# Ledger of designs, part 214: VHH binders against o26223

Target 1, 191 residues: o26223
Amino acid sequence: MKLLWTSQHIKVTVHIDGKVSKMDVLEAIKTRRSIRKYQDREVPEELIDKILDAAMCGPSAVDERPWHFIVVRNREMLEKIPEVHPYGAMVKDAPVAIIVCCDSSLEKIPGFWVQDCSIASQNILLAAHSLGLGAVWTGVYPLEDRVEGIRRLFSIPEHVIPFSVIPLGYPAENPGTRDLFDPDRIHLEKW

## First folded at step 12 (VHH)

Design z76 (framework vhh_vobarilizumab_d1)
Fold by ESMFold2-Fast, scan of step 12:
Structure z76 (fold): chain B 191 residues (1-191), chain A 121 residues (1-121)
Amino acid sequence: as target 1 above (191 residues)
Amino acid sequence: EVQLVESGGGLVQPGGSLRLSCAASGFTFSSYEMAWYRQAPGKGRELVAYISSGGYTDYADSVKGRFTISRDNAKNTLYLQMNSLRPEDTAVYYCARGPFEHYIDYSFDYWGQGTLVTVSS
């Protein structure tokens, strides 16, 4: 295993054959960007499995773990998503998309499933980035027309709530860096 | 201290072309999504064209195939190439800085006076 430092101080762990690399968690968080342009390359099922494993590792309220995931690779179905999601045009060009859902029958405490599914969605974005993929979170919940559009399109039961649609693939764009630190949002001891 | 300065508007005949420019300063231009909005007399603001930091573009149905948004990150400049102009394209055009990393929809703020485009014979 070799450890490399990039110009961005990304700690990359590379296997001897170069097939797998991982970056430092803080650098992954700081360098992840929404990616809306994808190469015409399929994403291996192995990588999707790793991403979904990471998604399920997040905390959930009272350990309710209400998330379910739909993996969409069918081109015809991906092309229909923009019909029910106005800001999902990039999905039709992605090799795969993950729909994060909440099974409300698994909810143990009212309302916290939104936080649970947000955590799962962010873990998908970070895991994808760490694996050399690009992804973007396109919001569905709480916009009722999008919720119902996605539900109908993918035959999702009424007790299951589609939360986000996350297309992903090998990136075909390279967004700039972030400068988001704002010390005015940090309060010591009291507001 | 964000500044966006629009230019390139003017009077043009139907079927003509104009190229709008927006000079940006006070932020890391290459990191942000950018957009062109317009407001016609007596109407609300309309999102015309959107471009991500990496170059993904999206357009209002009213301008698809006629307008092209582009950016030059080295010059901190946003462009809107407007072809096959119609009288209904008459409006004040504003460039806008988009949200940095969003998950629901993009929303944009205006920072300048805009540039007037008048399409009339």
Scores: ipSAE 0.577, ipTM 0.776, lowest interface PAE 1.4, mean pLDDT 87

Design z77 (framework vhh_vobarilizumab_d1)
Fold by ESMFold2-Fast, scan of step 12:
Parts: sequence; C-alpha cells; structure tokens
Structure z77 (fold): chain B 191 residues (1-191), chain A 121 residues (1-121)
Amino acid sequence: as target 1 above (191 residues)
Amino acid sequence: EVQLVESGGGLVQPGGSLRLSCAASGFTFSSYEMAWYRQAPGKGRELVAYISSGGYTDYADSVKGRFTISRDNAKNTLYLQMNSLRPEDTAVYYCARGPFESYTDYSFDYWGQGTLVTVSS
C-alpha cells in the first residue's frame, strides 16, 4: 500500500488484491457509539436491507427467530415517536428508524424472546456502524407505556411486542471512544 | 478519583444571566455524556440539560430557549449558559456524569457537590 497524501477531509478507499478494505469485527465492536445527530441525507434501501440481513443472523433460543422489523421513513410518523417515547427526541430528526418487534406466536420457549430481540438490536447497531452509519438503541420493552404507545402509533397487533426503536442515519456527531476492559470482572476457575 | 466541581452560582435578578462551569477530572471527559440537574428546596432532582460526548443536546421544556449546555473537551469543562432567569430557576445546580452508553433512559453515576443559584431581588 502506498499513500501519497491524505487529509481528514478526503475519504480514501483502498483496494487490496481486488478487495475493498473494511472495518474488522473487533474494531467495529470497540468503536461503535450511540449516534443521536444525523446528516440530512437519505439512507439507501440497499443499506437497510444489509442491516436487516445482519439482524436476522443472530442466534435465538431454540432457533425460534421471533423478530419482525418495521422500517419507518415517513417524516410525520418519525415526528410522533417522541410523544410516546420520552428519550426518543432524536428520532424526529433521523432519516429512518427500525422498530424491532417480537411476534409472540413464534415463541417456542417462554421469556427468551427478550434475549433474541436484544441480539437483533445489537446486530443492527454494529451493522449500521460497519456501513458508515450511526444509530442508537432507544428502549421500549419492558416499559408498558412505551410498548403500548408504539403499538398504537404503528398499528401493531396485540400478539406482537415492540422491543426497541433504532433511529439511524449518516452521523453528524463523532463521539470519542474509550477502552472498557476491566480485568477485575474476570474470574479464573472460580468466582 | 472521579471529581466534578461546579462553580458560577450566585445571586442574580430576574431577567439576568449566569454561566455555570463544571471542572471534571479522573476520567476521559470527552467520552462521557454529561448533564446539569437542579434541585429546589423540598423537591426531587430535575434534569435541566443533557449533552452527549458528540454534542447532541436535550433540554427540559421549562428551560428550552433560555439555557444552553456546552462542553470544552480540551479543558475537561462542562458549561450551562443561563439567560432570562426566573425566580422558579432558584435551585442548587449539579453537574453529572452519565454512563458511557445507555440503551434506554438518561442515567448518571457521578455528581458534583452543587452550586447555588438564587434568582431574586
């Protein structure tokens, strides 16, 4: 690789043996931050499809895969989310949001759908970050007022439980990162 | 090790302005969410203003348009610019550090000792 000149204002794309270099998994995990400010720029459907593909690739209890997703691009609908979610003010300014839901009719083992939907939510955040987008998980379940507010707003059936609302877009903020490794939380052989 | 030290409080007349500062030490300031809370006598703590590490801001409806939260990461300092002050703004103002990440509500793990703001003649 030979780099003649670069600056923070220029995006450099490097090809190595015909392949585009990409953020590795550990880098993605360690540098992902919640993003609450977005550029006024559309997110292509292709990128949303890639994110949702990644969301569905997580493990689930007894392979129940209970997740369903609502993709919201309608500005008027995004603007109504803060009315039912007190900490979702940033959603109104996002170009798109994904609502992660559990279809309880697909549940095979009681209670594990929460873990399944958590895995899907985290995969959405990581996939978005890997694609140059920013996102934030805004919690819905288990707060009943938020669950019912989102359900009514998006005409979600009674057997489906809204789990999280994840606005996303091209980031308009760049929060710092930190090393969170804490060896005091690691126990060898016994507690 | 984590320390938050507020300053800038005082007595001010209605319609006046004050700028509060919070000096942070003992952690990587630029990576954390920060907030200003206030507590009037006999009341619980109220979130006044919030700022993310990247500069996203959120305000209580009671102060929106009058107060501005900002941060200087190079100086490890949080600010609250308070304009058009009202007697109802009288309270002890606390600087607070938030968790690095949260997937639900705003939450804070360290607080300063507070600085008193009194709005009256």
Scores: ipSAE 0.526, ipTM 0.776, lowest interface PAE 1.6, mean pLDDT 88

Design z78 (framework vhh_vobarilizumab_d1)
Fold by ESMFold2-Fast, scan of step 12:
Structure z78 (fold): chain B 191 residues (1-191), chain A 121 residues (1-121)
Amino acid sequence: as target 1 above (191 residues)
Amino acid sequence: EVQLVESGGGLVQPGGSLRLSCAASGFTFSSYEMAWYRQAPGKGRELVAYISSGGYTDYADSVKGRFTISRDNAKNTLYLQMNSLRPEDTAVYYCARGPFESYMDYSFDYWGQGTLVTVSS
């Protein structure tokens, strides 16, 4: 994907089936959908690098930045993920998956690594969408069986906690968007 | 009012076929994940088939190759085509609406009343 100066700040140019599109942050947030069907196309390393750069730009508690990422492209390994994650069947058909992990040795304030890794996971989804890719967050933590299954499959050390598995690729589905705004959830000045 | 109304259940011989339908109303059907669950007497509820808003499908191992889930967004209708039916497929089948943009599996928040499928010789 290509970064372009198109206004007061840099805009991202997204390629979708040969078409070049631009989206602002609000559009990206509102139109991102979970994608579980992928084209049989490789995702360039350059795009993965941009996605991981975006993942590491999220805020973290006391700047602890506890995240580590495993990039999985090996077909045999992707095919084994559904064996330890019962709702990860789509991963075997993805060209690549990112496993978001917490290195507990980097934790500065107990428990906030969950928010840190959630922010990183959402940034991966948004960055992928902005670059013309599709992704889905499949939950791992806090389900003990999935945490330990993923740990063993990818030789993750005991002090590192696998948090999410995010397959991604060029989308082969186009789910619709809906209006999620609910004014009843907004309270002015007090409950 | 969110409503899911199942139909198409009945008595069928082993090896036979049935097509279940679920008429959805009260929400933007095309934007939601949908599923079929079943519950046999004395057993818990089992996920049978799942379909995303974009058409991704997933199936329980027990029904793979025999059942096909599909959706018609223009008609707000979910389908389950059941082929090569077995006595162990006997259950009440439920249509379920899934969450919009869940990062936690196929958790479901609305269910229909169910339709009975009996497979017997």
Scores: ipSAE 0.640, ipTM 0.811, lowest interface PAE 1.1, mean pLDDT 88

Design z79 (framework vhh_vobarilizumab_d1)
Fold by ESMFold2-Fast, scan of step 12:
Structure z79 (fold): chain B 191 residues (1-191), chain A 121 residues (1-121)
Amino acid sequence: as target 1 above (191 residues)
Amino acid sequence: EVQLVESGGGLVQPGGSLRLSCAASGFTFSSYEMAWYRQAPGKGRELVAYISSGGYTDYADSVKGRFTISRDNAKNTLYLQMNSLRPEDTAVYYCARGPFESFIDYSFDYWGQGTLVTVSS
């Protein structure tokens, strides 16, 4: 099955590349899955640029847009991330990771930077999926040990808060989707 | 009702092998991340092996190279193959279901009683 899956995956990648240019927004949202296994294949800088452009297009509280991004391609640095993030082991095998950060000096309203950086993180995941890549959001904030570990590892200044680490690459797994629609969570007119 | 039923534990000599099974029911098994935890006498719970819905695996340093986690989605069953067992592997082993699409990976649910593994001569 692994050998047959590898051949099918190559065909699926070609199919996905064709389908990605035609994927509507709802399909992208509903079919995106966390991807933790990546091909040993470089992600072009042009695709990273497109992903980061999409990340910066999200809404932010009073247009504060406090996000900064660190793009990590250095294998030695990627291999050190699991030392400070216990559930980030897949990062060492990714060709690239994006660290989403908040520059607190750009914050206009206290506390809303968390929502701003969450929006940026989700847009990275969706943009990656739309471009035929796979990614996973590994949480950093508000876990103090992870925040300080990532800060020290990447020389992040005191006024900047690392929010998430998102490894990405060409997917080497194909998890299925799930129907999550729950009408019991929808209330008409009143609770 | 979500149910996880562990089996395969027992008494084994150092250097021996055991295969644990976890029969899952009450949810779409193939969509969830799964894990094996253990709790030794007088110690806290330790994550020993993890497997994603897509087949990505990760292991605690103490078991790397000795334990292998696997899943059979058609049978709704999780496995842990334990080789080269050591006295320090003595613990109750728990099958755990992980969250769907979590951006925080360390919260797992237990529903089984666990299965006791004793490694002694």
Scores: ipSAE 0.561, ipTM 0.770, lowest interface PAE 1.4, mean pLDDT 87

Design z8 (framework vhh_7aqx_2)
Fold by ESMFold2-Fast, scan of step 12:
Structure z8 (fold): chain B 191 residues (1-191), chain A 123 residues (1-123)
Amino acid sequence: as target 1 above (191 residues)
Amino acid sequence: QVQLQESGGGLVQAGGSLRLSCTTSGRTFSKYAFSWFRQAPGEEREFVGAISYSGGSTDYADSVKGRFTISRDNAKNTFYLQMNSLKTEDTAVYYCAAEFDSYLDPTDEYDYWGQGTQVTVSS
């Protein structure tokens, strides 16, 4: 690894034999877990930028790309999220959270922003995992009380809809991998 | 939906052993990781041990490591907590839980069922 005039972060996985490898896409998808416990370590801004770049690379209905993101690092603001999100207790312990939002003024086809913001949220989770971070999706939309609580807390305008709150950090837990493959959910040719 | 039911609790003397069972229903048993938790009077619920979906990975709280063993039998839709060298500090209600991962209610890492099973260790 070489450092230039600006800081560089190159993330690789080191095998037990000392061999260095990167996580491939299929491995990232299959080994990603919701992480709710975080180390008391700051996440570098450059890693957040990489995650948000990945979030914006998802497919979008009629390429409307309605997503906007709020990056929250302020401890007092993170500590207030559980007050408006009943299942967001872990957010107060995270070094940073990303709020995924839809700007309805960018909507070209009604209703598809939900899929667009879901895609962006999943890309955030996968990108975080690939970079050695842990994250969890805490749902906001379509629950009106959570939407209004988050909107008020972060001064989100009426034409913007908060979709999800995703705390992230260096993981302080390792839950292992899941085997979720169920062949009974696969139908050949017809139902 | 996975339904869990604990059994095997009771009264035992310090240094003794007990085996707790957690039975579940449905074809999905092999698709879940399972955990044991306990709650002593006046204390918060604490993690005891976990077993992965395949049974290839287990994890334990430091307080029980080396004394307790978690295992699963997919053919019987049952997982177990073998408790050896019991101490009076192990007295608690023991709960079994299936892994739960939801973006709607993400603080609930586990799905609990029933009132648990009481384990009382006398000196």
Scores: ipSAE 0.427, ipTM 0.752, lowest interface PAE 1.7, mean pLDDT 85

Design z80 (framework vhh_vobarilizumab_d1)
Fold by ESMFold2-Fast, scan of step 12:
Structure z80 (fold): chain B 191 residues (1-191), chain A 121 residues (1-121)
Amino acid sequence: as target 1 above (191 residues)
Amino acid sequence: EVQLVESGGGLVQPGGSLRLSCAASGFTFSSYEMAWYRQAPGKGRELVAYISSGGYTDYADSVKGRFTISRDNAKNTLYLQMNSLRPEDTAVYYCARGPFESHIDYSFDYWGQGTLVTVSS
């Protein structure tokens, strides 16, 4: 496993250094898809660090930055997530998952933490995609049973709210894309 | 114009098998998550089987090991292979298209007209 970890780090470094051009932001946004099937490959800690750095770069209401992150690699803990998240079955097969949380003690403006944690979650998905990984946002908040289930599994204190569970890994599926542009949703100069 | 047309339903004895098909048109089939739902008389629609465009599958506990969902993106067709059928599998089976992307569960925005499966002897 140490040898595989070292090889993955070397591979990622070569991949980044050898790239003639990087995926631009619009390409990343338009080609990112939810990935629920993962290769049996370890994700290096350095990639998780890059993803979490990107997660924390999003805007937040009055710079409250209320997000905390739990990185889960323990297989037994990943296997328990579907017990409290009915549509999180893919998490047990992922090499790692990130739980995005809000520390309510950091909240400055009521309710905006949902937007803050949404931005962090999307940045995780985009960063993962840009690094050759796949991920999916599985919803937790505002579903009370899932919030409490995840809290209990990961010993999350009452003032912290689990927001999303994002399993990620090297993708073992390749979903297609579509054109989502809808001009009927654009109003010029007023409603 | 999204259309989903189910076929393959019918009467079968307990322990028998059926293969359902769903012909999809009016959208880029390969880009969408697909599912089979069923509805028994007097009950709401329940998810039976789910498949992503890349082949990830998930099943209701009641059908695991008996039903297999598959897709043929070249033919724009979704399948449900149903083995070891039980009387409680009697329902109208619906092909469903999931949204392109969702951050909450397997949600569905279009359904076909359904195909009736009756398991009795």
Scores: ipSAE 0.552, ipTM 0.802, lowest interface PAE 1.6, mean pLDDT 88

Design z81 (framework vhh_vobarilizumab_d1)
Fold by ESMFold2-Fast, scan of step 12:
Structure z81 (fold): chain B 191 residues (1-191), chain A 122 residues (1-122)
Amino acid sequence: as target 1 above (191 residues)
Amino acid sequence: EVQLVESGGGLVQPGGSLRLSCAASGFTFSSYEMAWYRQAPGKGRELVAYISSGGYTDYADSVKGRFTISRDNAKNTLYLQMNSLRPEDTAVYYCARGPFESYIPDYSFDYWGQGTLVTVSS
């Protein structure tokens, strides 16, 4: 898919408790929560395309953009993820999951691919939330047992590193709000 | 300071039931993942039951179908309903606070209560 350039909008719609809410970028960042319970409802391909477009819009070190994505909709494959990923039990109940990968052959500066893939993962979570979906980042890298388990399960080449598994769907839970502001972590002018 | 206070432990016969409670204070309880761990004599701590802030639950295979974890966010209280208890369930049970918005929740239950002893014996 190839998308026409469009200006970034400041408002998106979120469905909460049967109500439709408008959400700007700051609200999306503050209200996004990990969602592990999903409705038995398919996610349209068009929404996955929008989420992946957003994932690729993140900054990367020296514009290396090393990310590749595997979209998993096959129920048998989703059901096998918990076998190689502890705490990935919710993945078997999700309609779809995205595996964020690094193609190490695209790396231009050593080690920064971790930040690149972290940015892509967070953009997936935010984009999903903005589109009325729920998602959770389940960590893979740098846990070598999970990296190799996911690699074998999805036939991932040796030069490609699975970074995160992100199940997503229409949310069947509504977690409480964040209270994360800590002024003790802010230093003016010096440490 | 985070405080977690467990209660409800005791001596029970095999096949019996107990309900454990954990009173939480010092943080926004409704926003955090919570868990019950146990430690039997001579063994390390094992995760028994997990509940997310939104109510997703997961259980160790050894207790699945017998134990139920739940939370009351209005009362800042975590519960563990234990049914069909077995001698191998004998342990000190700990309430633990999980990390807020962790992408690796299985590694970081850092805040623990003092524990409550459950003894299953004839």
Scores: ipSAE 0.585, ipTM 0.792, lowest interface PAE 1.4, mean pLDDT 87

Design z82 (framework vhh_vobarilizumab_d1)
Fold by ESMFold2-Fast, scan of step 12:
Order: C-alpha cells, then structure tokens, then sequence
Structure z82 (fold): chain B 191 residues (1-191), chain A 121 residues (1-121)
C-alpha cells in the first residue's frame, strides 16, 4: 500500500505549518527523543507528505539531492524488517516506516551522499517530532548485511543504497532528556 | 562513578523461577535504555532482553514468553523475571546500560559484574 502523492497539497500544508508551529526549532531539537513504542493509531498521509518535504529541504553536496524514500505501511512487510535488521524489532509495531535511500546515479561527488542521507534522516526525526509524532533512526548503512537484507526485502535496485529505516507513529512512551551542554568542547578564537 | 550491581542469581530447578535485580547509580537512569545479557560457559555474550526508558521491550527468541524485563525509574532499578527456566538458561547474567540517543545499536557502554544463574536438578 503506497500513498498517492500530491505536490500542490504538500506545498500549501508546509506553508501553513511553518507559520502556526506550536514548537520552535530550538525546542524541537532539544526535546526530540528516539521513540520505539507507538499508539495503535494510523498516521495520516498528509503528515507523511509534510515530513518528506522537510527531508528534501536539507542541504546536499553540490546540490546532488540523491535521496529517495520508501514509505512502508504494509503490516506484513513491517514484520519482516527485524529479520534483516536485528535491532529494528520496534518497526513491526509501528504504523509506518520510511526507508531513506541514496540513488547513486544522482551522485555528483563521491562519498558525500552519506552526509546527504544523514541530513535527510535527521530532518525526518525533527519534522515528525514537530508534528506530534515519535520516530527512531535505525542504522542500515554501512553494515553490509543490513544493506543487502533491506535491498532484497524491498526490491531495491543495485544502484540504490538503503541508508536508514525510520519507524514512526504517535508516541506511546515519554523518555526523559539529558543536559548535554558541555562547555569544555567550546573553544573561543583558537583551540 | 557509573555503577550497575546485579543480584538475585542462584541455583534453581528446571521449570523454576528467579527474579534478577540491577541497582543503578551515577547517572540519570530514567533517560537510558537498559538490557540484560548472558554468557554461558564456553560461549559468547548474548542479548537476552532490552527495555527503553519509556517501556518498549524486546527479547531474544530463546526467552520470549518466559522472561519479562521491567524497570522502576523511581528506584533506579532494572528487573528480569525469569519463568519456566531451562538448563540452557544457565549463565552469568549481566546488567548493561545503553548509549543515550544512539542511531546504531551495537555496544552497551557500562556493564555490571554479573550474577550467576544455574538451572539444574
């Protein structure tokens, strides 16, 4: 089961969301936590559209934008992910997952696609959090067994590299936060 | 300063039950994922059970339905309830703290000293 994409709808909703957001950017960054437990509740396709639009707005090396996304809602397919990703067990209980991929045919400069897809993955996490959803980044690349397992499971072409699997849903847990600010890592003017 | 102290191990007959406890100190317990690992004689360490700070749990197939991991954030304590114990569950059981906000689950950064569980008649 795929979502029907509408570029006009996503443009309008993104503009509205940017003006009416209930969480500022710093708050979103500081309070986002990995969420592994989800409510038994569907995520509307319009929220997935907003998240993917945000993912594609990240910077990329020489504007290569090599990312592609697979949206997985099929319960049978979600249940198979833990078989090829040992630490992805929570995916089977999520209402939806996004697989972030690199299309190597879009790569303009070798190796920078990793940063590009990392940026897209983090934008998915932040966008989901800002919309009242929870998500977790489960690493795929550069672990060869996970890369090939996900490729096989979702019929991903040889020139496309699965980078991360991000289950998401309405959160059913509320993890605490840490004060991570470390002034010893800040150097003024010189090292 | 981070400490994990396991207790509750011992000798038990097949089909019996034990509850392991892990007392945590020196960090904000409620913010971390926690796990139980075990190491049987002559074998490597294996993940037995995992719990997130919000209560998401996962189990090794070999213990699923028999073991229950839980946490008490107010007491900074991790538990493993082990039911229907089998001789193959004989191992040293280790409490482990997971890294905060890791996008790759590969290593746990702090371990306890372990508690021995022996299942025999």
Amino acid sequence: as target 1 above (191 residues)
Amino acid sequence: EVQLVESGGGLVQPGGSLRLSCAASGFTFSSYEMAWYRQAPGKGRELVAYISSGGYTDYADSVKGRFTISRDNAKNTLYLQMNSLRPEDTAVYYCARGPFESYINYSFDYWGQGTLVTVSS
Scores: ipSAE 0.586, ipTM 0.784, lowest interface PAE 1.3, mean pLDDT 88

Design z83 (framework vhh_vobarilizumab_d1)
Fold by ESMFold2-Fast, scan of step 12:
Structure z83 (fold): chain B 191 residues (1-191), chain A 121 residues (1-121)
Amino acid sequence: as target 1 above (191 residues)
Amino acid sequence: EVQLVESGGGLVQPGGSLRLSCAASGFTFSSYEMAWYRQAPGKGRELVAYISSGGYTDYADSVKGRFTISRDNAKNTLYLQMNSLRPEDTAVYYCARGPFESYISDSFDYWGQGTLVTVSS
């Protein structure tokens, strides 16, 4: 079983004109890694728009779609994020960050906004990877100090909950992969 | 079996230097975030230095400019170069492995046994 599902190599190629070949969905899911080191290179607004479009395409509980997004490019603001988020130090070196928020006034069913914002966050990571960018999900909710720190820093209203901070940019690191398939977690027909 | 084995601790005078090593085995070292923590007598554990799988580094304010974290993925080894040591750096230093692809990174899942660093005259 381990032999049957062990993948030995993942390959990325570049075309003659310098354009990276497109990856399929399974390849994107399996090769995406958290990227914390970025090139000194700006991310075009058009790519951010594509990423946010993808973020809003996830399933949502009772189609409540409670997500709002703050796009941060201002260097002074990015440099202040580590002051309120201990594991957000890499954000100061990123060209842009996206803050995923829940507008609680849009919530139709209690508590499911967490799943909705998780789906949006993962779609941001996958879309960024598919576009040749690197990103990392830095957790905010449910850590009270981070929630309130981010709220104060970005003037977020009380009815809006900051969920995650996702810095992104062109990657300046290439992390190794891990074989995550575990057949012991699959039960046929019954537990 | 995941193992982290620290070495390089010892007694050093103020202003001196030490290099700590952490030999990792039982996992794909290059895929994981790694960190050095320390615990002084009577205090809780504190993060000293952090390194991502791709080499991004971050440091506690108390050690920034004096300590350097690095990794050798070919040797599965984590290092901490400690310069300009002070009496307040006296602690047991722990090598720690970060969780793979965690969306919350302030929790570490495996720790070494620690190596004692004493800075005194």
Scores: ipSAE 0.591, ipTM 0.778, lowest interface PAE 1.3, mean pLDDT 88

Design z84 (framework vhh_vobarilizumab_d1)
Fold by ESMFold2-Fast, scan of step 12:
Structure z84 (fold): chain B 191 residues (1-191), chain A 121 residues (1-121)
Amino acid sequence: as target 1 above (191 residues)
Amino acid sequence: EVQLVESGGGLVQPGGSLRLSCAASGFTFSSYEMAWYRQAPGKGRELVAYISSAGYTDYADSVKGRFTISRDNAKNTLYLQMNSLRPEDTAVYYCARGPFESYIDYSFDYWGQGTLVTVSS
């Protein structure tokens, strides 16, 4: 530890089981970017387990938790996703993808499953980022052709709705950030 | 304020080449997806070429192999290199800014004024 050492070497401390993130919540939210280029490296199953645990910790309407997840690591299956998802070209190059689904039989209140699955999808993106991975949410629902294409490709039952496809991996790109704060959208006491 | 200013359009003979430029200002150019669209007389706008913030590219089938989209993040400039031009490429070409952190790929939220490309004898 010399005074002239780069602070980057000192900053990196790792917990073996990753129980504490190196990034605070606000930093994770503000620095997360959609990542579409991945290193040719496998993602450990332990990190996927942590990401899915985080996905299931989101709030849901009347605690219905309608989400199911398909974890896709098979390269042949990943290579077929762009055939049914026009903007899913980057998925073929990812080491793994998570398909977020809604099981409509678990729905307790009509229509709120969209919010539930949106929360799960965002938690996947934030958890991945906090663990040093990159991910992107590629939209499936409510585009009927994509919904049916993904359903057929992964043998998803009729009562289950594929919501999003999220490829993830170690990032091979570093896009910049933007200040999005707009005080004109904040109204005090009334509109 | 967001501005996109296209240039480089003009009259060119069939088989010729042209390079369009789009000067961007008022936002962090490197953080955004960018695209070129075109609108031929009496037709709707169509996507010609797309480039991500990190340089991933995609093209309409009608221009694939002939057009190349690129970006210079240091200069806040988007380019479209058009080769082997055909009369059916005649259109107003628009620079478009993609939405920041979109989970859907259909929406571009800012457009330039356009630059006219005429391919004719």
Scores: ipSAE 0.443, ipTM 0.724, lowest interface PAE 1.4, mean pLDDT 86

Design z85 (framework vhh_vobarilizumab_d1)
Fold by ESMFold2-Fast, scan of step 12:
Structure z85 (fold): chain B 191 residues (1-191), chain A 121 residues (1-121)
Amino acid sequence: as target 1 above (191 residues)
Amino acid sequence: EVQLVESGGGLVQPGGSLRLSCAASGFTFSSYEMAWYRQAPGKGRELVAYISSGDYTDYADSVKGRFTISRDNAKNTLYLQMNSLRPEDTAVYYCARGPFESYIDYSFDYWGQGTLVTVSS
């Protein structure tokens, strides 16, 4: 058995399937990686609920909160996603996927729903990572063929826009990390 | 300075095997997605095989079951094991580095010079 954490100091404690994972927020942000390979293991509904709760806690333009989520566990439906999303091959092997959608009837300011749904998508990735799961954001919007393919496949109404497809599961890969800090992109007082 | 150096190409008979290698330097190899592309005479470049930093793999339909992509992060080396080679596999093979993290498709920079694979009697 490999330890989830080698630090002796408790920063943040998360209970995952009876096990304890410890990770502070900065560590979660810096160590999260796209995961495309999953164990053949069910993700408990409790963990999906926690992830979706985190997704809805992000800021939104004028608190419009336009997001809706489709949780897909049906194997037949997961296997059909690569037919309408050419780079979503890993989705067919995931135990579950979340489709992030915008309900345009909830939009208060034109166009800001893209930022809102981006925030929700990133929160899903970070929450999954903090809970010992792996996930990857596969882009849908603004590619018209993918938007319409996903809409048709999941019977999504015309006023709702599918934004991203995020498969997730217990990771079967462990990619490395790197330091992305670039001081040349930081300007003091002026450009 | 980012460098990718391919090796292992050559002349092989139909049904034969070759193993290509790509030596990487100048970046944190283990953090990047990597791929093998090929370009046959008179054709455009096509993606052959993809490997994520965590060993997720994807293959072009034309090579599935015959080619295997792998990586050795300790040696900063990418491999392509090619089995049951066919005349249509004749091409220059390129090692390519992908983005660290991307939420849209596979996008690659070509840094290698390529290695020629010829499948002929």
Scores: ipSAE 0.578, ipTM 0.755, lowest interface PAE 1.1, mean pLDDT 88

